# Designs tried in a protein design chat: VHH binders against o13842. Part 37

Target 1, 320 residues: o13842
Amino acid sequence: MYETRDLTGNAGKPVDTNPWPNNSKIAVSFVVNYEEGGERSLLYEDEGFETFLTEAGLMPFPNRPVRERSIESCFEYGSRCGFWRILNLFKKHKVPFTCWAIGQAVEKNPVVVGAMEEAGCEVGSHSHRWINYEGVPPETEYEHIKKSVQAIQKASPSNSAPRSWYTGRASLNTRKLVCQVYKDLGLPQPFDSDEYNDDYPYWVADPLASKPGAEDDKGLLIVPYTLEVNDMKYAVAPGFCNSDDFYTYARDAFDVLYEEGLEGAPKMMTIGLHCRLTGRPGRFRGLQKLMEHITSKEGVWVATREQIAQAWSAKHPYKA
Short names: E, the ipSAE of ESMFold2; O, the ipSAE of OpenDDE; V2, 0.75 times the mean of E and O plus 0.25 times the DockQ between their complexes.

## First folded at step 20 (VHH; framework vhh_7d4b_2)

Design j11 (at its last fold request DockQ between E and O 0.01; V2 from the best seeds 0.00; counts 0 for: pae O 11.1 > 2, placed apart)
Fold by ESMFold2, look of step 20:
Structure j11 (fold): chain B 320 residues (1-320), chain A 123 residues (1-123)
Amino acid sequence: as target 1 above (320 residues)
Amino acid sequence: QVQLVESGGGVVQPGRSLRLSCAASGFEFSYYAMGWYRQAPGKQRELVASITYEGGSTNYADSVKGRFTISRDNSKNTMYLQMNSLKPEDTAVYYCAKDTEGYWRSDYTFDYWGQGTQVTVSS
């Protein structure tokens, strides 16, 4: 499926039509990852406790068949406190975010879906469990994808299925399986964020088409994500030591892209957040500073990823 | 089986208003963007207005901007076109149409039109 790579993209050329509304110079997507309750635990019959993106950093016994309550407690802070602190900031500034929610996490705390919808935020899927899907049998991954869609839809007051998809630790089969699940459920195709390779959305061939360019090739929209303008860097090395590191890096990324937009090349930017990481008060200050900076500028469109996908596809349709 | 049934057409004097309705069945209405087309005598069919699946964004032909308003009620599987300040040039058969792909996708391909409802603006 990934036997060739697209190393060219747009070859550095700006798009010829600004897709962003009101002649905006940059589209900004904040992403809140809601993972709490989907992480590895013996409670969920996993082989050990969660070791990725935790306060413990590197731990001496990462894959032991025991529970680590300190780590579980830190995740609980994300769902109990961090999520709400972040949501309230976005409500205060009257701008939305996109959430990628883990299906099992939603099952354990469904109220978050309605709270996000009421605030005008988009709820997309992060699959069912917060695990590495490489090596997971395709039929098992298929069932996880389906469970996550159903869990989110069930928790939704509007009975809405997710339109945005991001797995993160995906398999080579994930993209095709996601499209297949949506087709089998009778849902329109989602757009996909399991790429990190551009400052624009772009189209690829529909994984379910008979072949690229065929009459049945309706395309699949990619809305890239980021692993660098991302608070996960608080929990990996080398990373952010304090909230000023996060703020400064994100600000500088924003300023570069904003300046490129002023010069005629408007782009998009993503900022990745995790409830248990940026939701801590000391780290939260960095997000507050970033929000003030971004909202102080003219020509900035803070939007959900669905809004970005709508604006892009309206101006840049798929051409098989 | 997709079914789209237009209603609300009629004969009206210039400057007056009409509201068209499109009742949809045979598919999940709330998943798809919808549009209104019209065809005047001797002219080709043209897209008049479109609306996203959730109702959050609309688009209009230049000839009707400021006079026509598209809307939808997903709980009733119905789309509407409020036509104000009608002109003789608005005389046409009006058709509702359904997008093929659904949800966020806004590079619409409208693949079905209902049987239409006649709107005549004359004195």
Scores: ipSAE 0.603, ipTM 0.849, lowest interface PAE 1.6, mean pLDDT 93
Fold by OpenDDE, fold request of step 24:
Structure j11 (fold): chain B 320 residues (1-320), chain A 123 residues (1-123)
Amino acid sequence: as target 1 above (320 residues)
Amino acid sequence: QVQLVESGGGVVQPGRSLRLSCAASGFEFSYYAMGWYRQAPGKQRELVASITYEGGSTNYADSVKGRFTISRDNSKNTMYLQMNSLKPEDTAVYYCAKDTEGYWRSDYTFDYWGQGTQVTVSS
């Protein structure tokens, strides 16, 4: 389903002059990636320790089975401290975020799901393990998708299944597998965020359709994510060196989009966060400042991705 | 600055082996899939082999399956191409290539080709 690429999109034209509730000039989606406990570790029968998005920065995967306790401990900070610090900020400002939670992580700390729901946040799925699914057998990925959905639903006080999906290091099979799993579980089709290519949600053909445009093509909604307004940059070079780097970059992104909204093209903005990164005090200040900046503006809709998806779908239903 | 430097090319007789190396710098090597391309005179550049971020999966052109092996050592920021049972048809400039976007994607394309290394297979 990736045989062709749409490099045109909307060709620079505003898709909707008023896509958001209350004539908002921008929809802001904060995303909290909850990965802690889902990272690679010998404890979880992986071949080595986690090398992505750690305090160590650039590091290779070990060539022998080794546990790196320092890495594990840093991830633990995310779940023990960072997550709650972030959650409290959003509660304080009475705005929600969307969480993409790793299934295994949720199994190890299910209390986070209830806490997020209580705060009005959305809990989506990040798959079961925080790994690269390229090269993973489809059958295995299917099970991981299924397990993640079930883990989140089980941990949910409301028994809610995740509606927002983001694998990140997805395979070419991921989109279809996700839709298949949801179908098999008797759940409504999720919306997909494994794209980074637009300022608006948009539709693609239903991966489970007989063919695009067919009668059984219900479409699949894409709600684009971001890798640039993302605190992952703290963990890579050149990246963000301090919280001011993150703040100023995110602020600038917001200001540009907000101004475009004022000019008649309201768009969505995504801000990606990780518990163990932005959750650290030295980096958390950036998020605080960003929150103050964003919420100080008129016509800002801080929304869950599900809310954005709903708003978009209501005005822009899929047309096969 | 992204740098890819190929080495190990040369002139060999049919049936012989060569091992190419690609030294990578200027980016987080382990975050990116890598690949080998080759271009013969008068032909289009073609993908020979690719390898995912940590070597968990490999892909080969049909013409080289069973003969070529792509591998990587992330501790050394180096990718390799073991070429066995070389044929005259394998004669080309071989290029090391980097995935464009890193691991945050569902597919990959390649960019930042090196200068290339010449492989000549002839009697």
Scores: ipSAE 0.006, ipTM 0.249, lowest interface PAE 11.1, mean pLDDT 92
ESMFold2 (binder alone), look of step 20: mean pLDDT 81; pTM 0.822
OpenDDE, look of step 20: ipSAE 0.000; ipTM 0.215
ESMFold2, fold request of step 24: ipSAE 0.551, 0.000, 0.393; ipTM 0.806, 0.093, 0.759
ESMFold2 (binder alone), fold request of step 24: mean pLDDT 80, 81, 80; pTM 0.817, 0.816, 0.820
OpenDDE, fold request of step 24: ipSAE 0.000, 0.000; ipTM 0.210, 0.224

Design j12 (at its last look DockQ between E and O 0.12; V2 from the best seeds 0.00; counts 0 for: pae E 19.7 > 2, placed apart)
Fold by OpenDDE, look of step 20:
Structure j12 (fold): chain B 320 residues (1-320), chain A 123 residues (1-123)
Amino acid sequence: as target 1 above (320 residues)
Amino acid sequence: QVQLVESGGGVVQPGRSLRLSCAASGFTFSYYAMGWYRQAPGKQRELVASITYEGGSTNYADSVKGRFTISRDNSKNTMYLQMNSLKPEDTAVYYCAKDTEGYWRSDYTFDYWGQGTQVTVSS
């Protein structure tokens, strides 16, 4: 699947001068990563506690086989407070976001799925555990993919399966396994967001095809994500030191893309969020300001990733 | 644990045919490309044929093209090598091999070799 790299893309040329509904100049996708309860813990039979994207940043103490309650408690804030604060903001502005939910996290707090659906948000999958899947046996990852889909579907009042997929710390097996699990479950093919390399959605060959371009190659849609316009930067060094850092960076990204849209090249923008990070009051102000800025502009389509995928696919169907 | 068990080898005259089988267990068979290797006395092990996880694509060494056919039955966790028009130079121990990574790509790295089965072609 990754034997070749497309380093050219569209070679700087706009693919579509009007890709979005209502002649929108930009499609904005907010993503809320819901990971709380899926982090590493001895409680969940992990070998240690979570060290990734915590308040401690680089941990002052090494990981060891103990429960670190302070870390667990911080994640709990994400699910108990941060998530709801974020959700209410989007409800207030009457715009949706896409959630990438960890399956295990959903199992521990299934009420969040119903709340998001009620608010018009999309619930996608972040796999079952919030771990690095590189080096994980494909069989294990397969089960995690399956469990996450089932957990989300079970928690959904409409029994809706996730259509958006993002593992994040994916393996080279992930894309194929995801497609295989969906096929095995009798679900339509999802779209993949484990790429950061474009301002447009684009197609790759179906990983389950006999070969690229074959009759059974129906393609796989990629909707790119971002690691830069992402509140994960609060938990890394160098990173965002306060909510103004997040806001100004995101604002600048939006303004540049929006201007390009006005000039005839409407693109998509992604903003990544985490419940326990942006959900804290001291950081939440940045998101509030960003929302006000974005929604104050004309011709902005704040959309779920599924909506973006649908809009793009309608105008740009896959051709094997 | 991964297990690969070859069978079907034997002694045959030139021009005859053999069909090798590889029974796989300990992993999800249908997720991995598979291959056949062979090693003749005093020579290095060489790839004979490979097949993708669903059998949609196959690859052959030049020396066996048109004579050998690799196939698989994922419902039986079994891979096959149909060897026709056998030649003395085909004499070797044939090994079943599993792709290491288990993802779709153009090039594969194989490991988890079976015990091998002897194929002898002699008049």
Scores: ipSAE 0.000, ipTM 0.229, lowest interface PAE 14.7, mean pLDDT 92
Fold by ESMFold2, look of step 20:
Structure j12 (fold): chain B 320 residues (1-320), chain A 123 residues (1-123)
Amino acid sequence: as target 1 above (320 residues)
Amino acid sequence: QVQLVESGGGVVQPGRSLRLSCAASGFTFSYYAMGWYRQAPGKQRELVASITYEGGSTNYADSVKGRFTISRDNSKNTMYLQMNSLKPEDTAVYYCAKDTEGYWRSDYTFDYWGQGTQVTVSS
């Protein structure tokens, strides 16, 4: 796969059949990334401390083979405080989110899985460690994928394996490896969110098929994600300076897509969140404002990614 | 059980071509880098060419660069070595090999080998 790029998609045409329930004008997926405890650390035999999506700016010295407790402490805020603050907001508004959970983070704080299930939220997998998988050997990545599925399923009061998948910093092998692990474990094929390229779900060829379009090609559903309607922009430059920056950007993205839905092209939107980032009180105000805006509109379906995948597949099945 | 079977060797005149094949089974072929080694009589085995698991990157020994081409067809579980402009110093037993780590590396360690196929370049 990836020998060619699909620069065309739907060529600007709306889909023929609105898959969203109640003739909704937009499907909204909130994603909460639960990464705390999976990040790089000497505790986990990594070469140094975590430097991505942290509160630290430019470091005066390069990353070193030491622990950086200030960074670790900021991650701990995410698991100790930020996660719960975010979960309580979603419970208040009676809408669900999808969590991408890091397997090792779940092993170190399994209570979060049950809390999310009780609140009606979906728990998907973010692989086992929060690292860049580009340089990770395929056998090791396979084991990480398997461990993450098992960790989440073990922590799940319903014994549910994750159905949604997102790696983020993935390799060109990741998509096929994920499908292979699920097949080897006897689990239904997951849907994949390691794309950022459309406002609709869409199908690609099954990575495990003998070739694209063959009789054994059952397809793989892609449910795109976002790096721009995403609170990671609090931790990159240039990015969001304050909660109003996040709110206004996400609101404007929502309004554009909502208006397109009213005009006959109902689409989906994703909003990416991180426990340690938006969970901080000053940033959290932006999420509060966004939630109020979105839930005040008629014809909006706030749903888990599994619900979106199911609704899409029912109306737009794969055609090999 | 990993199985690697080389074929396509033979006796050829200098300047001619041969195409070697390596049929692989017993592992997920598309997850592993592969390589061709050769061993001339009385010499140590040397790496001739290597290729990543998806075929995106290749490396060659300087002695064969520009003359040999490594390739793979993951749908057929087969690796190839196209050997053009053969010279008498290319005479050797050629082995295909599977990388132990299952990922692209610049310093492969191979722990599975085929039985080899003889290539002889003589006038």
Scores: ipSAE 0.000, ipTM 0.115, lowest interface PAE 19.7, mean pLDDT 89
ESMFold2 (binder alone), look of step 20: mean pLDDT 81; pTM 0.822

Design j13 (at its last look DockQ between E and O 0.01; V2 from the best seeds 0.00; counts 0 for: pae E 20.1 > 2, placed apart)
Fold by OpenDDE, look of step 20:
Structure j13 (fold): chain B 320 residues (1-320), chain A 123 residues (1-123)
Amino acid sequence: as target 1 above (320 residues)
Amino acid sequence: QVQLVESGGGVVQPGRSLRLSCAASGFEFSYYAMGWYRQAPGKQRELVASITYEGGSTNYADSVKGRFTISRDNSKNTMYLQMNSLKPEDTAVYYCAKDTEGHWRSDYTFDYWGQGTQVTVSS
């Protein structure tokens, strides 16, 4: 599926001088990754405890087949406190975010889905387990995809299936498997965000098509994500040492894109968040400041990724 | 914790059949490839057969191809080894094994061995 790479994109040319509603100069997408309860643990029949994006950063001790309660407890803070602190901020400013929820996490705390929907947020899928799917058998990943969709839909008061998909640590099979699962479940095709390579949404060939450009090729929409304007950097080295590091980086990214929008090339911006990271009081201040900065500007559209996908598709339908 | 319990071993004459079972617990059975190993006295442990997560693919040692059949019932968390046309050289302790990390690759790495069950083929 990835036999070729498009390294050209739009060749520096703006694709659309007015892609967003109300002549907005920028579309801003906040993403909240809800992973708490989906991390690795012996409790969940994993081989060890979670070592990725923890307070310890690089673990001072090797992973072993034991429960590490300190790690579990930190993740619990994300779901018990961090998530709600973040949600309340967005409610206060009357803007939405997109959640990428781990299916298993939702099963363990389904109340979060209803709360997000009530707040006007979008709930997408982050797969079922928070693991690296590279090297995972396709049949196993298929089941995880299916379970995550079903878990989110079940937890949704409106029985809404996720339309936004982001695995993160995806395999080369992920995109096709996701599309296949949705088809098999009789659900409309989701849009994919497992790319970091553009400031605009764009189309690729439908991975389920007989061949690219064929009659049955309906395309797949990509809404790019970001690993840089992302609070995951709190848990890596080098990374963000305090909330000012996060804020200033995100602010600078916004300002550059916003200025380009003013010059006739409105783009999209993504900001990635994690409940247990930005949700901590010492880090939360950065998000507060960022929100104030972004919402103080004219012509800013804070949108869900689904809204961005819809706006883009309406003006730029797929052509096989 | 992971547990694998083998059963069905015994003493049989050449040409006879045995059916081994492995009862698995402590992990999501359907998400892991499984395998059978055997170890004869004075020899190294060797792979006899392996089966993928949902039984879509199987692999056999050359010495048992056409005679042994590996299968699994994920609803029962059980793996089986049907051994037909047994030979004296099949005499060994047979071990149930679980794939380590659920990686799909050309060669699986197995761990979490059971206690084993003795199979003796003698006239």
Scores: ipSAE 0.000, ipTM 0.231, lowest interface PAE 15.9, mean pLDDT 92
Fold by ESMFold2, look of step 20:
Structure j13 (fold): chain B 320 residues (1-320), chain A 123 residues (1-123)
Amino acid sequence: as target 1 above (320 residues)
Amino acid sequence: QVQLVESGGGVVQPGRSLRLSCAASGFEFSYYAMGWYRQAPGKQRELVASITYEGGSTNYADSVKGRFTISRDNSKNTMYLQMNSLKPEDTAVYYCAKDTEGHWRSDYTFDYWGQGTQVTVSS
């Protein structure tokens, strides 16, 4: 797969059937990344400390083979404080999010899975470690995928395996390996979010089929994610300086898609959050403002990625 | 291929100023943090100053704070070090360096530096 690129998509045409319930003008997916405890550290036999999406911003020094406790402490804020602050906001507004949960992070703090389930949120998988999987041997990546599914299922009071998948820093093997792991575990094929290229879910060929379009091709649903309506931009450049920057950008993205929905093209939007970033009080104000804006509008469906995938599939089934 | 070329070194008396330049090529300069390192005779190389890709944040070694100013011009792919109130202990070869942590997805860092430019402060 990946030998060609689909540069066309719908060629700018809206879908002809609104898949969203109650004739909603937009489906909104909030995503909370739970990564704390899965990041690189000498404690976990990695070659250095974590340098990505930290309070240090663009680091001016090369990474070193030492522990950097200040960085580790910033991650710990996410698991100790930020996660709970964000969860409470969603409970207050009675809307769900989808979590990308790192398997190792869940193993080290399993209480978060039950808390999210009680709040009606979806717990998806972010693989086992928060690392770059490009260059990881396929057999090792297979085992990480499997461990993450099992860790999340074990921590789940309902014994639920994750239905939604996002790796982020994926390899060219990742998509096929994920599907293979789910098949080997006897689980339904997951919804894949390792794309950033559309405002609609869409189907691709099943990576496990004999070939695209064959009779055994049951399809794989892509539910695109985002790297731009995402609080990671507090920690990367060009980025957000304060919570008003985040709020204004996310509000404007929402308003554009909402207005397109009012004009007959109802789409989906994703908003990416990280416990250690937006969970900081100064940044959290931006999320509060965004929630007030979104919930003040008629015809908005705030849903989990599983719910979006199911609504889409019901009205736009795969045709091999 | 990353290429970094330093210039502007020389011999000066204590209390005088020099401005170093670093011309960069072989990568997208505007995506990376940059730094100045120096190596005095018989010492290990040390970071002197660093600057983010936007130029909005800078960091300095304690020994040079208030005397040295790092800056960059992304339109010219050039980084600068303004060195004021020079002291004999500032005598070193000065290297410009590129950080590998310019992209949001990088997991590793490496040191890259140029050939260096000699700064000698003597009376």
Scores: ipSAE 0.000, ipTM 0.112, lowest interface PAE 20.1, mean pLDDT 88
ESMFold2 (binder alone), look of step 20: mean pLDDT 81; pTM 0.818

Design j14 (at its last look DockQ between E and O 0.02; V2 from the best seeds 0.00; counts 0 for: pae E 24.7 > 2, placed apart)
Fold by OpenDDE, look of step 20:
Structure j14 (fold): chain B 320 residues (1-320), chain A 123 residues (1-123)
Amino acid sequence: as target 1 above (320 residues)
Amino acid sequence: QVQLVESGGGVVQPGRSLRLSCAASGFEFSYYAMGWYRQAPGKQRELVASITYEGGSTNYADSVKGRFTISRDNSKNTMYLQMNSLKPEDTAVYYCAKDTEGLWRSDYTFDYWGQGTQVTVSS
């Protein structure tokens, strides 16, 4: 799967002059990462507490086998307050987002899945635990993938399985395992977002194929994500110091892509969000301003990632 | 824990055939490429053949191409090596091997090995 790298892509050429519905000049995908309750904790039989994307940033103290309640309660704010504040904003503007939900988090607060579906949002999977899967045995990761899918389905009033997949801190085995689990569960193949390398969706060979180009190669669709237009930058140093930093960066990214769309090369844009980060009042203002800016422009398609995947696949089917 | 158990070795005359089996347990067999190694006395262990997860692709050492066939049955967690037209130089201990990463790639590395089975080709 990763034995070679495509460093060329489309060589700067527009792939499609009209890839999106209604002749939209840009497809904007908001992603809400719902991780709260899936973070590391002794309570969940982890070796320590969570150190990634916390208010502490670079941890002032080393990880150790204790519960850190301050970290836990910050994550709780995400699920108790931040998530709902974000959801209400999208309802207000009548646009959807895609959620990547941690399975364990959903199990602990399943009401969020129904709320998102009611709002027209897509619920995808972020795996079962919010951990680094490098070094995790494939068998364990397989079970985590399976459990996350089942947790989301169980929480869904419509019994819907996630179609969008994003592990984030994935292993080199993740893509294949995800596809295998879906196959084993009798579910349609998901699309993968564990790539950051393009402004368009694109196809790769089916990891379950006997070999690339074989008869059983049905392809795998990649819908690229972003680590730059992402509120995770609030929790890293250097990063966003305030909501204006986030807004300005995201606005600039949008404007550049939007202008390219006007010039005949409509692309997609991704904006990554976390409930406990942007969901805080001091940071939420940035998202509000961004939403107003984006929705004020003509020819903007704010879409779920599934909608983007569907639109792209319809015009660009996989050919082995 | 990972276990690989080889069987099917023995003593045969040149030109004869043997079929080796490797019974695997302790891991998800279908997620890993597998391979056969061999080691003759006084020589380094060498790769004989490898096979991808579903058996869609195989690789052979030049010395065994056209004579040996590697295959697998994922429903039985078993890998096979059909050895035809055996030669004295094929005499070695043959080892079943598991891919280290379980990564879908063309360049496999192997870490876990069985105890091996002796193959002796002599007139």
Scores: ipSAE 0.000, ipTM 0.214, lowest interface PAE 15.0, mean pLDDT 92
Fold by ESMFold2, look of step 20:
Structure j14 (fold): chain B 320 residues (1-320), chain A 123 residues (1-123)
Amino acid sequence: as target 1 above (320 residues)
Amino acid sequence: QVQLVESGGGVVQPGRSLRLSCAASGFEFSYYAMGWYRQAPGKQRELVASITYEGGSTNYADSVKGRFTISRDNSKNTMYLQMNSLKPEDTAVYYCAKDTEGLWRSDYTFDYWGQGTQVTVSS
């Protein structure tokens, strides 16, 4: 896998004029990343403190092998305040999100899983730690994948295992390892979101098959994610300076895809959120405005990634 | 204009010692972690050693632990690699690198490299 790149996709051709329920013109996936407690810290025997997607931005000084309480405190805001503020907004508007939860973060604050399930939201896995897996030994990554599934399931009042998968800073082994863990646990293969390359779900060959197209190739559904309609841009450069930057960009992305849907090419859109970023009051106003814009439109389906995967698969089954 | 200039390479016999220097200019040296990388012919560059901006913490590849020592002198804008008990497997081009994220990042989007200095351990 990954020996070649698929630069063609559907070559700009419309895939389906009515892929979504109720003749919806766009499927919208809000994603809430729950990472707080899984980030790097000497407390967890890591080599330094977390520097990615923090309020510190691009620091003039390098990371150090110490605890940095200011950074840890900013993550704690996400779990203590930001998560709940965001959840309450979705409950108010009666629409769901998908959460990708870090297994260790769930272990340290399991109440969030039940709160999300009660609100009708999907809880997927973000692996066990919030780190770069590119250099992690495959055996260790396998165990992290397994631990994350088990942690989320244990915290789940319905004892539900995650169906959606996103690692982010993945290795070339990650996709195959995830599928292997789910097979070994006797769970249905998850939907994979470690791609950023399309406005539709699409199938790839099952990583566990003997080869692509073989009799044992069950396929793997890709449900693409986003790094651009994403509040991570508050913490990277060049990025968003204020909530109107986020709102305007996300609104414009929504409007373009919505218009394409009205013209016969309904697609999906993802909006990526982080508890510690958009959960801050000044940034939260942008999400409020976006929610009001989206929910005011006809023919919009705000859905979990599992719902999107199920709707797409029903109309576009895999054929090896 | 970030400049990193390595020196001190050469040909030495196994078991001998060699000291590499990296002279830095064009940026505030004392604000950045630094590292030594090496690349043998036909192989990818690998991290050999790294050091924090204050010099208080160091990290080493397993293959060089106990034999190599990284250090820095912020008053001279210079980083060093003392290489003891050299082995033929240490033969490579050694690069000085400025790495803002240190040894837990493999991505050098904003990092700079020197031209490298050859170390050959033979005979």
Scores: ipSAE 0.000, ipTM 0.095, lowest interface PAE 24.7, mean pLDDT 89
ESMFold2 (binder alone), look of step 20: mean pLDDT 81; pTM 0.818

